VHH binders against TATA-binding protein-associated factor 172 (BTAF1). Designs and how they scored, part 25

Target 1, 176 residues: TATA-binding protein-associated factor 172 (BTAF1), of Homo sapiens (Human) (o14981r1278to1453)
Amino acid sequence: AFLNKYKLHGILCDDMGLGKTLQSICILAGDHCHRAQEYARSKLAECMPLPSLVVCPPTLTGHWVDEVGKFCSREYLNPLHYTGPPTERIRLQHQVKRHNLIVASYDVVRNDIDFFRNIKFNYCILDEGHVIKNGKTKLSKAVKQLTANYRIILSGTPIQNNVLELWSLFDFLMPG
Key: E = the ipSAE of ESMFold2; O = the ipSAE of OpenDDE; V2 = 0.75 times the mean of E and O plus 0.25 times the DockQ between their complexes.

## First folded at step 20 (VHH; framework vhh_gefurulimab)

Design M1 (at its last look DockQ between E and O 0.77; V2 from the best seeds 0.00; counts 0 for: pae E 6.8 > 2)
Fold by OpenDDE, look of step 20:
Order: structure tokens, then C-alpha cells, then sequence
Structure M1 (fold): chain B 176 residues (1-176), chain A 125 residues (1-125)
């Protein structure tokens, strides 16, 4: 709510991994609920339903989906676990409209960037987002093609080695 | 309120060219995919072309190589450059947009939430 109200993008650097995930889930759920209510009432274009995206390490995609299910009912967040081989992912692409949250790994997003870059997201959350600190990697470039109203980086390592790495993160948060 | 206003239609000879425009307002134009549809007399409305906010484009087979879709986000405008026009291209051309418009579904009418009033293109000798 706070980030939405002030249209802030940011880096969440909580030492507690669970805290960051829960905070993120709360932000997502609250915003999607609010947005849905506003759209239902006003039918304004700026309130049109948009999915959110969580990008994380492959080992955490299932965890995110589980945590969302644990803390939120499907009325607020209906996550799609976007994973598996390319054939499966194609099938999942056709299901995206039925969900308001997509959870995918960095590699999957990179590989399917042609799909993801054409989606307008409400939130784009990068878990362990320090992985894009090197702006020259294919991964970083792919992630930066994503379009979202709000961008959040979750990381336990807020301090970067140099200005360029920090800039790469900010470039994602505030493109252009 | 979302508004889409098409312009540029008219009479053109076979083999000629025409450029259609769609002026968009009431939404953040740069964030949404846009499409062109057309409806010939006595026929159903059919997909012509789409352009996503990321710049990717798709075309119906019937217009591929002849039509070019483009957008100017600064002007909130969608364009359709039509070259090598044929009699069968005669139709009312509609601009459309919507949410959750993905590749492979762009040809579906139901995917689009907002439509313009259309502009008539007549190709005749």
C-alpha cells in the first residue's frame, strides 16, 4: 500500500528471508485486491487487471507458490507456477490469464523473454535480485525488458561491490 | 475513458497504398498491446495485425508482407501502413486494445476490451 501510494520502487534487504517473502506477498495481495475492487467499481483503464511476476532462483519457485497459498486465499493471489520443459511452459502460457501472479525462475524468464516482455505486469519482484548486478549478462538484459508498474528487488546482500553493480539494480527499478 | 479513433481511410486503386492512424486516449498507451481488425461487407470481423508494448508484431497471413503495424508512444498513436492494396482489402478497419493480450491469442475478438468506430478503406479500380 505504501509503495503503491507513493509509486515507489525499492530494494528490500531484510535479514530474515521469510520476512521479505511475506512482506512481498502482503504487498501483492493487498494491491491486487485493491485494484480489483477499483476496477469493478470504476472500469477505469488504469485499474485494469494486471498480473504480477515473481522471479527467483529455481529452487525457490515452488516455495513462493506454497507460501502464497499458505498466507493468501486464491481470491487475492492465484499463483501460476511457471516451470517445466518448454512444451509444458507453452501450455502454461495459455493459462496465464487465469492467474494474477506468475512465479518463474530467472533462467525460465530469460529463456521465455519473448513471452514475458510482452506482458504488462503490476508488480515485478526479483527475489535474490543481486543476480542482475552485472548489467552485461543475458539474464540482466532479459529481466530489464520486463514491464511493470512497480519493481521490487529482494536481496540479503544490499551492499554492492561497485557503482556499476548498484546502477544495474537501479536500472531495473527505474528504467530510462 | 478509453477512446480509440481511427482515421486515414478512403478510396484507393488496386496496388495503391494507404496509411491508417489510431489516436488513443484514456489509458497509458505505451503499456498495452494494440491491434488492427477489419470487417468486409457481409463478412465477420477478422484480425489484421497486432503490436505489443514491447514492440513485437504479428500479421494475418493475408496481409503479411504488405501491411506494417507501428506505434508512436509519444503521440499515443497506432499506425497501419498498407501497401499493394487489393480489392479484398476493402473493409472497415478497427483499432483495438485490451488487457491480457498474448501472442497466439491476438486474433480473438474477445481478447480486446476497447474498439474504435472504424475507418472505411475501399480498394477499387
Amino acid sequence: as target 1 above (176 residues)
Amino acid sequence: EVQLVESGGGLVKPGGSLRLSCAASGFTFSDYAMAWFRQAPGKEREFVSAIWHGGDTTYADSVKGRFTISRDNAKNSLYLQMNSLRAEDTAVYYCATGSYIYPWQESGLEAYDYWGQGTLVTVSS
Scores: ipSAE 0.091, ipTM 0.542, lowest interface PAE 2.7, mean pLDDT 87
Fold by ESMFold2, look of step 20:
Structure M1 (fold): chain B 176 residues (1-176), chain A 125 residues (1-125)
Amino acid sequence: as target 1 above (176 residues)
Amino acid sequence: EVQLVESGGGLVKPGGSLRLSCAASGFTFSDYAMAWFRQAPGKEREFVSAIWHGGDTTYADSVKGRFTISRDNAKNSLYLQMNSLRAEDTAVYYCATGSYIYPWQESGLEAYDYWGQGTLVTVSS
């Protein structure tokens, strides 16, 4: 796996999406491992362990958790499947400190944005990120409240040339 | 190196007011939750108030309505406005921060990785 020494913001597009999920897992695992090793040696605040977040359609959250477990040992990525009714999600909120990766759907992140907006993430990955093309939606406004060191959008859908849709995507990638 | 430096403590009469400041450096202040804790002589350090990077705030029941936490991200500064001070507010007040502070953890000492040296507030009868 290649270490990413630079801040990475970008959009990954693929018709199938098969390679992008594995590439994302490799990026997460590699950077989390490097940060953990540097923090153990140096105790620098910039290397302090931070969780990462994957936001995806609700039908894909289980797939993401399964793929992480398939390709990566829990020592490197330990995912929390953040799902279920509100009472279950409150219980899961108390478990997040035991995990370095949270996997949640767009609707769940929107509904629980008060919880998510108060966490600084290492990576924030939007799978099927075309859902925020319209910057005026309640969902897009919620997702833009997330803070992270690195932001990545994954999409199998062609990116349109509509200026407002492109502006919404770039607004997420380049927060003020 | 992360540094938190409190100031503004002093002697004040009951019913009076003080404003505490915490100057922060060595990290991106605007990205982190900040908190005030206090420790009276012979007692455990206790939570006073917290403020998240988005501006949400929480308060211990004992200070709610009397104390106001605020932050100025442009100046990398955290503030605590303390009004209607009582003798039981006498303590050393500490500024704190950490990278893994979830909303339900704000009152726990274990959630905070960095602490200031404190500023003494004395409320005399």
Scores: ipSAE 0.047, ipTM 0.482, lowest interface PAE 6.8, mean pLDDT 78
ESMFold2 (binder alone), look of step 20: mean pLDDT 85; pTM 0.863

Design M2 (from L3 with H53Y; at its last look DockQ between E and O 0.71; V2 from the best seeds 0.00; counts 0 for: grease 25.1 > 24.2)
Fold by ESMFold2, look of step 20:
Formats: C-alpha cells, sequence, structure tokens
Structure M2 (fold): chain B 176 residues (1-176), chain A 124 residues (1-124)
C-alpha cells in the first residue's frame, strides 16, 4: 500500500522512512520527471529542465542523499552531495555528471552563496527551516538570495497539506 | 526546441573590433547560463566566455581585457564584444547553453545546445 501511495511514473518508493523527507522526494521526482518528459515531447520552453536544491542541517545532508538514492532511480533524481572543505567544494563545482539536485548545509550555502545565486532552481527545500526565522541574520540574508520557482520549508505538518501555507510564510519573509 | 543562431562574424584587420550576437529561442533564456566557444582550423573547440544566471562572468585567459560578454534577456540575445583582435582569434565562434550547467563549468562537455557558428577572420 505504501509503495502504491508514492509510485510516480515507474519510480518505486520502497521504504517506510521519514514522512516529510519521503513526501518531498516524491514531489521533486514527480515534477522533475513531468517537466523532462513534457520538454522532450513538446519542447515547451517553460519545461526545460532546472535543478533543485535541498538545504538542511549538516548532520542531515548524507541522510537526504541516501534517501533519494533509496527511493528514486538516478534518472529522475541524481543528487550532488555538496559538502566538505572549500577545496573539495570547488572540485564538486566542476563535476559534469548532470546532477539535477544539490544537497547542502545552511552554512555551506552561506559560505558559497556566489555559486548558488548563479543557479535558477526549480525547487528550493529548507529542511528544519527555523534557522531562518530571524530574517536579519547573515544566514537568512544569504538564503534569501536563492532563486527558485517553488520554495518549501519543512515542518512537523504534512507537506501536501501545508505547501501553500509554507510558501505564503516564505513569501512573507521575502516580499516581492 | 532550443535554437541558437550566431551572427556578426566577418573579416577584420588586426587591432580591429567585432560584435557577435546569438539569438536564442525555445527556452526561458533568462534562467540559464550562456557561453561563447571558438574553434580554429585543426584545433579543439575551446572556451571563450560565459555569463551565469546571477550575472557573474568568466573569461578564458587569452581573451581577458579584450572581450566582453553580455546578455539582453528582453531580446533573448547573447553578445560578445571583441576588441583588439589578433590573428590568433581567427575561428568559428559558437554560442552554447544547457540544462544543468553549474557555475564555473567551462568545458565543452558541460553544454548541451550549440549554434552552427559564425566565422571570424582576423587578417591583414
Amino acid sequence: as target 1 above (176 residues)
Amino acid sequence: EVQLVESGGGLVKPGGSLRLSCAASGFTFSDYAMAWFRQAPGKEREFVSAIWYGGDTTYADSVKGRFTISRDNAKNSLYLQMNSLRAEDTAVYYCATGSYIYPWQEGVEAFDYWGQGTLVTVSS
């Protein structure tokens, strides 16, 4: 039943792991798959692929990468674990492996904001997003330089039920 | 579908200037990095310059200070202003883009879509 609940265009989600993480992975994989398929068939300009970003605490970046690999084939989500000291991160920046998802910690995004602000994202997911509740911190100001079609902040509430509310809160913190 | 069409090539004297244009269509131009590459006869295609989503630019060492990349998102157009031209700048110049080109990637293998090129000849 669980696998049927999260099946997306041949992607098998065969783990009963964290509800919020799994739901977010299904949303990412589903939208990326739909955009790629629609672009390949119809060549609609708005569907040309864009990468997505997950920002989370440093202790969770590996977990996100592992969960994506467990639930999705790399054809649909191919994550880049963007981590390590500055020398390693520079090496990762030059890797040409067609990653469509970057997973990074908050401090790494702040430190490398020039890299991240030079990417247009499809989704930007902030896991444990309470770290940007104070909009005047340097971390919050750096994160707000990120540009994405859709922004999600993960909380204790279900993502499907609160995506618009999280978007509204995120949009309030970053007025147009 | 993605289409890139270069123009503005021609014959110029050493020390002269030329402005290349690339007309882009079939994608949301402003969302993607754009680059110029060139290929001289008998040589590999090499990076010239790129402009990234946030507006930052990079240049090959051989053209720094002489070439300027720019883009006009309202016209879906990429430009390369080429000043102080040298015989070594003689090449076919290509406009390029792609879906997953991350900042500072300057290799040909990072780019998915290419124009057919415009010839620049620098000769006395």
Scores: ipSAE 0.654, ipTM 0.863, lowest interface PAE 1.0, mean pLDDT 80
Fold by OpenDDE, look of step 20:
Structure M2 (fold): chain B 176 residues (1-176), chain A 124 residues (1-124)
Amino acid sequence: as target 1 above (176 residues)
Amino acid sequence: EVQLVESGGGLVKPGGSLRLSCAASGFTFSDYAMAWFRQAPGKEREFVSAIWYGGDTTYADSVKGRFTISRDNAKNSLYLQMNSLRAEDTAVYYCATGSYIYPWQEGVEAFDYWGQGTLVTVSS
C-alpha cells in the first residue's frame, strides 16, 4: 500500500463508509501478507510479525469483523472481536495469540488501555476518528497511548472546527 | 533469524544476588515483549517475569519483590536482577519472546523463541 511504502500516516476521508472499511482491510491484509512473506523469506528484523488494531464505535465492531471475514482470508487477517464484559475481555486477552487483528470499540480500548498500550501494533486504525478531536478527554488520552508503525484515521468529516481539534488528530498520527 | 543468548548464571549462596542478561538479535527488540522462564530439575518450565512493550512488568508470585526485569532497547538486552535468592530458585533460566504476544500471557505456549538458557544454582 502507498502509505506503507512511504511509511506515512494519514487520514482517509470518504463519504462512503463501506469504501473506507474495504480500503482499510485491503491495506491491512496486504501489509500483513507482505510482512509475513518477507519475514519468512529474509528473517529481517523489521518484518517480524506485529498485530494490528481497529478502533471504532461499538456499533461497528461486529461489522468490521464481518467485513474482514468477507474480504480477507484468515491466513492474512484473523480478527478478534474484542468485546463483552470485563470478565470476557480478560478471557479474550489470554486467547489473542492466534489473532493478528484486534477490533475493539473506543470505550473498550479506553477501559483496557493498560492492555493495549503494552502492545506495539503494526497498524492502528481509528474509524470515525474525529471522536478524538478533543484532546482533553480521557478517550483521546487513552487512544494516544497506543503505538503503531502506521496510524490511520477514517472520518467522514475531515474538516475540523478549529486548529486544536485538527492538532489532536495529528498528535495521534504523529506522536512525540 | 531471531536469536536469544542468556548469560550471567552461576553458583550463588542463599540470600545472594545475581544478574542475568539476554542478548537479542534478529528482530526489532523494542517492539516486542520479553520474558524470563525457568526450569528446575525434574520440573516443568515456569513463568518468572515479563516486560511488555509498554514497559509494564509482571512477575510470578514466587519471585515478586525479589526479582526485577528490565530491558535496554539500545543494547537489545533483557535483564533479570535476582535478589534474595533461595534454593528453590535453582533452575535453568530462559529468555523468551515471540510474535503476537499480548500482555498478561504467561504460558510457555505464548512465546515462540527461546534461548539456550543459563544455569542458576543457589546452594550453601
Scores: ipSAE 0.564, ipTM 0.799, lowest interface PAE 0.7, mean pLDDT 89
ESMFold2 (binder alone), look of step 20: mean pLDDT 83; pTM 0.851

Design M3 (from K4 with Q105R; at its last look DockQ between E and O 0.61; V2 from the best seeds 0.00; counts 0 for: pae E 4.1 > 2)
Fold by OpenDDE, look of step 20:
Structure M3 (fold): chain B 176 residues (1-176), chain A 124 residues (1-124)
Amino acid sequence: as target 1 above (176 residues)
Amino acid sequence: EVQLVESGGGLVKPGGSLRLSCAASGFTFSDYAAAWFRQAPGKEREFVSAIWHGGDTTYADSVKGRFTISRDNAKNSLYLQMNSLRAEDTAVYYCATGSYIYPWREGVEAFDYWGQGTLVTVSS
């Protein structure tokens, strides 16, 4: 993918929700496949397999999992629907290694940030990422603890009301 | 090429302390999880401690309160401070890193890269 090749982070804005999701899935699938092949061949650290994370509204987690299943074979992307009560999520944590994509809601990620922040992700995609425009919220702070090689924000509302909100998004995209 | 080189092993009396080091090359510890394992004579390699990507740490029950894992990003090194050493701590200690390592993964199979090991002998 273009973003991966040039190590770019960015905001994908599309009026069509399906378009953004599909584009994201393609990026994820392509990169995971590429990394897996390269790692198998070279065992280089830079190609070390890493899972990706999609963070989205709770109403969309199932949708993401379904869409991934429709457009991508499990050979390339094997999503884990990381949802449910805390006891269930603990069980799911033990299954994470079997997957290369985790789909979780913002609230779940926030609640289980101690788990997620200790994982190095390949991609971290924030669907409806404008929700972190306020950098002072617990949610924003939690999400910004996530670490990934590539960070993508998907949003239908790319234009923010003020510089601080915009900065909060960029802070996620380009941490440090 | 990924390389891990342990050092700091030696002979120590029970109750003594020792600090192990693991120097990494070809990757950066801060980017991944790292762990210490040990293997006593005639025994299987066992998990000792890990420091996860986010900086959290995990310890085997047998070493909790006595051992401390840490890393120095500037030196790209992993450390294991071992206090109150016991005879049963005698083993070759290995540092390791790998892929797809999560905060609950402590098995040897989770790690892809290993050092050559450093011998720790606790004896009176």
Scores: ipSAE 0.317, ipTM 0.678, lowest interface PAE 1.6, mean pLDDT 87
Fold by ESMFold2, look of step 20:
Structure M3 (fold): chain B 176 residues (1-176), chain A 124 residues (1-124)
Amino acid sequence: as target 1 above (176 residues)
Amino acid sequence: EVQLVESGGGLVKPGGSLRLSCAASGFTFSDYAAAWFRQAPGKEREFVSAIWHGGDTTYADSVKGRFTISRDNAKNSLYLQMNSLRAEDTAVYYCATGSYIYPWREGVEAFDYWGQGTLVTVSS
């Protein structure tokens, strides 16, 4: 709520892990609902619908889809589980309009970056986002091509006091 | 509100050129895909060309090499440069934008907002 209200980017840490997923789902559902209501009323460009993206380790994509289903009606968040071999992913690309949330793994986003860089997202959430702490990897370079109104990094542990690690994470959070 | 207004249509001889413009307002144009479609008399609306948020473009086979889509995000404008025009290019041309879609999907259902159209007639 706090990051959305002040239009901030941020890093969300939670020692217990389960709270950050729920907090993220609440932020997504709340903002998508608010944007839909404001767009219906005002037709203001900043409220015009955009999908959100969750990028996470491949073992967690199913968990994210399941958690969204547990806590949200599909009226508020309708996730697309973007997974599978290239031919299946091409089929899924044609379904994007029917969903307001895409859930994909880091490797899939890197491999299909030409698809993802052509979409403006409302939220881009990096779960276990420490994977981009080395800004020189192919993965980090691909992820930094994503564009979004709001960017969030989720971590299971508090951020270290390593200046270089902190700088790489903030480089993603501050577009440009 | 979201508005798209086409202009630049008219009568042109075969082999000639026209440049269509579409002025967009009420939204951040650069965030969304934009496209041109056309509808000839008695026919269904068909895809002509699209440009996506990331800058990629596609063209229908019938216009490839003759038409060029572009946009100017600072002016919130979409353009279609139409060269080597043929009689079969006669149609009402519409600009369209999607709310957040990936434009490899070239059907009319991919785009939620449409202009009123501008008529292009290719005849002697």
Scores: ipSAE 0.258, ipTM 0.644, lowest interface PAE 4.1, mean pLDDT 78
ESMFold2 (binder alone), look of step 20: mean pLDDT 80; pTM 0.816

Design M4 (from K4 with E109D A110S; at its last fold request DockQ between E and O 0.77; V2 from the best seeds 0.67)
Fold by OpenDDE, fold request of step 24:
Structure M4 (fold): chain B 176 residues (1-176), chain A 124 residues (1-124)
Amino acid sequence: as target 1 above (176 residues)
Amino acid sequence: EVQLVESGGGLVKPGGSLRLSCAASGFTFSDYAAAWFRQAPGKEREFVSAIWHGGDTTYADSVKGRFTISRDNAKNSLYLQMNSLRAEDTAVYYCATGSYIYPWQEGVDSFDYWGQGTLVTVSS
């Protein structure tokens, strides 16, 4: 709500990983609900609902989906666990319209960047987002092709005081 | 309010070319996916082409290699360049956009806003 109201992008650093996840879920759910209501009322293009994306390590994709299910009704957030081999992911691409949240690993997003870069996202959340601190990697370049109204980096690790690493993160947050 | 207005339709001979335009108001094409559909007499509305958010394009098999979809952000307009037209291309052509349009979702139900349509008649 705070980030949405002020159109801010940011980095959330917290030692408690679960806290960041829940906070993010609340932000997503609240905004998606709000946008849906405003769109229903006004039919303004600026209020048109958009999906959100959570990018995280592969070990956490299931966790994100589970946590969303625990704390949020599918009416507000209906997550798609975008995982599996390429053939499965193709199948998921054809069924994705039933969902308003995609959860995928960094490698999957990188591999399927042609799909993801053609989606306008409401939120793009990078869990453990310090992985894109090196702007020269294929992963970083892929992630930076994503477009979203709001961008959030979640990280439990201290960000090193390296100007290039910081720049890479800010480049994602503020591409313009 | 989102409004889409198609233009450019008309009578053309087989093998000819035509360029359709869709002007949008209350909506920005650069932010969302947009598509062209067509409906021939007695047939269901069918997908023709789409340009997705990232700029990639898809085409129905029947028009691939002959039609080209494009957009002009400055003019906030969508275009359909139709070459090598055939009699079976005769239809009312519609411009469409909507919410939650994921790439490759080419169904009619994926789109919420439609223009009034413009008639294209291909006849000798």
Scores: ipSAE 0.737, ipTM 0.879, lowest interface PAE 0.6, mean pLDDT 90
Fold by ESMFold2, look of step 20:
Structure M4 (fold): chain B 176 residues (1-176), chain A 124 residues (1-124)
Amino acid sequence: as target 1 above (176 residues)
Amino acid sequence: EVQLVESGGGLVKPGGSLRLSCAASGFTFSDYAAAWFRQAPGKEREFVSAIWHGGDTTYADSVKGRFTISRDNAKNSLYLQMNSLRAEDTAVYYCATGSYIYPWQEGVDSFDYWGQGTLVTVSS
């Protein structure tokens, strides 16, 4: 396997797997902590808090929540595990407060896109982001409705397929 | 400093119309949930309407079809067009927002930033 380590904001390729997750958590925690400290010190509106989103395969949502808890105090990152059947997800939408990070699977984001499109995110991280390489799928179209200040795609393999796959990834990274 | 300022309240006869404005300063209003609440004398503050980041809107059952929430991103402002006003609509109207307010959360305790309010009186 060859390693594609991109230093550009946008795509993070790392064959190690867990390395990508930790790097992403460091980015999230560091920026959220810095913005909170700048907001308290300067009262600058540009630092006013916005939540972040991690979208990943359904088998990995619990892992993301566990890794955040392992490496970060909840005062820095307080994750919401957005999962379960539709009735549980509706409960989560209407009752949970003060989470600054949402962790959800791709299919859940697609199914609940009206909820997610109505949130401005600080970071939107797509773990195993190759799932949107086909820009024609309902999943890809839903994910592209997400808005964020910063967008990151994590992949264990390089993005080397045809022009349409590359275009779909760029479309997400550089919307409108 | 984050600031919300309501205006446009006044006295209106039943069946009349009124347009409320909320000017926001110190932040980009459209990045956050924006809502109108109201409080009648002796009653608790209650949800009226919200517009969420993606543009979707929600309304309390008591105002559906009569009130319209909107925003103007260029003016960083929120509006409430109030038609077919009734005596029961008499209240102080408040503009509200906050961090980490997720879509469909319409409870008073979800909102952290409030204006000072503008009085709407609907009477003969």
Scores: ipSAE 0.666, ipTM 0.875, lowest interface PAE 0.8, mean pLDDT 80
ESMFold2 (binder alone), look of step 20: mean pLDDT 80; pTM 0.812
OpenDDE, look of step 20: ipSAE 0.724; ipTM 0.876
ESMFold2, look of step 21: ipSAE 0.548; ipTM 0.823
ESMFold2 (binder alone), look of step 21: mean pLDDT 80; pTM 0.807
OpenDDE, look of step 21: ipSAE 0.703; ipTM 0.866
ESMFold2, fold request of step 24: ipSAE 0.520, 0.537, 0.539; ipTM 0.814, 0.820, 0.819
ESMFold2 (binder alone), fold request of step 24: mean pLDDT 80, 80, 80; pTM 0.814, 0.809, 0.812
OpenDDE, fold request of step 24: ipSAE 0.716, 0.729; ipTM 0.869, 0.876

Design M5 (from K4 with V108L F111Y; at its last look DockQ between E and O 0.58; V2 from the best seeds 0.57)
Fold by OpenDDE, look of step 20:
Structure M5 (fold): chain B 176 residues (1-176), chain A 124 residues (1-124)
Amino acid sequence: as target 1 above (176 residues)
Amino acid sequence: EVQLVESGGGLVKPGGSLRLSCAASGFTFSDYAAAWFRQAPGKEREFVSAIWHGGDTTYADSVKGRFTISRDNAKNSLYLQMNSLRAEDTAVYYCATGSYIYPWQEGLEAYDYWGQGTLVTVSS
């Protein structure tokens, strides 16, 4: 993918929600496949497998998992629907190794930030990422603790010309 | 190529302290999880401590409060500070890392790369 090739982070904004999701899935699948192949061949640390994370509204977690399943073979992307009560999530934490993509809601990520912040992700995608535009919220602070090689914000809402809002998003994309 | 080299082992009296080091090459500790394991004579290799990507640490119950795991990013090294050593701490200590290790995993199978080990003997 273009973003991966040039090590770019970015914000994807279009009016078509499905388009952004599909584009994201393609990026994820392509990169995971590429990394897996390179690691298999070279055993270089820089190519070691890393999972990706999609953070989205709770209403969309199932949708993401379904869409991934529709457009991508499990060979490339094997999503884990990281949801449910805390006891269930603990169980899921022990299963994450079987997956290369975790899909979780913002609230779940916030609640389990101690788990997520201790994982280096390949991609971290924030669907409806405008929710972190306010950098002072617990949610924003939690999300910004995430570590990834590549960070993408998906949003159908136009970014307003608020410097603080914009800064909050860029702070996530390019942590200093 | 990923390589791990432990050092710092030796003979120490009960109640003493020892600091183990693990020098890594071919990868960066801070990007991944790293752990210490130990294997006593006639026993299976067991989890001692781990430090995760985010910097959080976990410890086996048997070493909690006595051992401290840490890493130096600049030196790309992993450390195990062992205090209040006991005879039962006698073992070969191994540092380990791996790909795709998630927090709280303590199983041997989670780790792909191992050092040669360093012997720690606690004896009066």
Scores: ipSAE 0.548, ipTM 0.798, lowest interface PAE 0.8, mean pLDDT 89
Fold by ESMFold2, look of step 20:
Structure M5 (fold): chain B 176 residues (1-176), chain A 124 residues (1-124)
Amino acid sequence: as target 1 above (176 residues)
Amino acid sequence: EVQLVESGGGLVKPGGSLRLSCAASGFTFSDYAAAWFRQAPGKEREFVSAIWHGGDTTYADSVKGRFTISRDNAKNSLYLQMNSLRAEDTAVYYCATGSYIYPWQEGLEAYDYWGQGTLVTVSS
């Protein structure tokens, strides 16, 4: 089937008893590696590299960066820990390059939305994504300004219907 | 193959105007930041202006209020409208882009695809 065919082109680690964070890291690393290899071989515009974004609660941004560093070579994922007070974030904006992954908290993305909306992402992962279930909040309106080829929502609660409802908004941007 | 080709350079008198164009090909232009840089004879290449994926723009202090960057994604084209030109604007102008250029970065090391340049001469 079609879905089985696409599993052959990605790294799917759900069979290993992994947590949601590690499964997401495998997806990001696999897709970035595949796109970079296809671009180098074929020069197709669709394969030219794009960065990815993880948005999570502020207590988890360091964990995400640590998990990426623990399980993934920096040639496949090189994360930027986008954090700190406004002056530090401005410094990060002017001093960083060649990172293919940004890790930031929801409040930081909202406060710096002009920065983030000016980047096209390959993947945008919303960890604990139930926080945007009310589409009228300032946070939800900011997150909707993000552009990405693919969106993934991770939830720490068993509210499956909320996840599927949030995904309906993002499915507009994802290929069927 | 990523290509950037500039055009529109020439000789213009001080106070005059000129519009530069950059035709982009070989990539999805709308997904990436695009910028103009310039290099005067004997000087280092310097940032002029950028337009970011979301449409925001930045300018070097020396050109603010005189130059306007714009982009037409349907035509894969980048433009620089240069007004109130001065002798110090004489330079070869380059358009540039790259994969991991994040907003507000103006260093030339962030850009890895460059055009061949177009010469702008401001003199009487």
Scores: ipSAE 0.578, ipTM 0.839, lowest interface PAE 1.2, mean pLDDT 77
ESMFold2 (binder alone), look of step 20: mean pLDDT 82; pTM 0.847

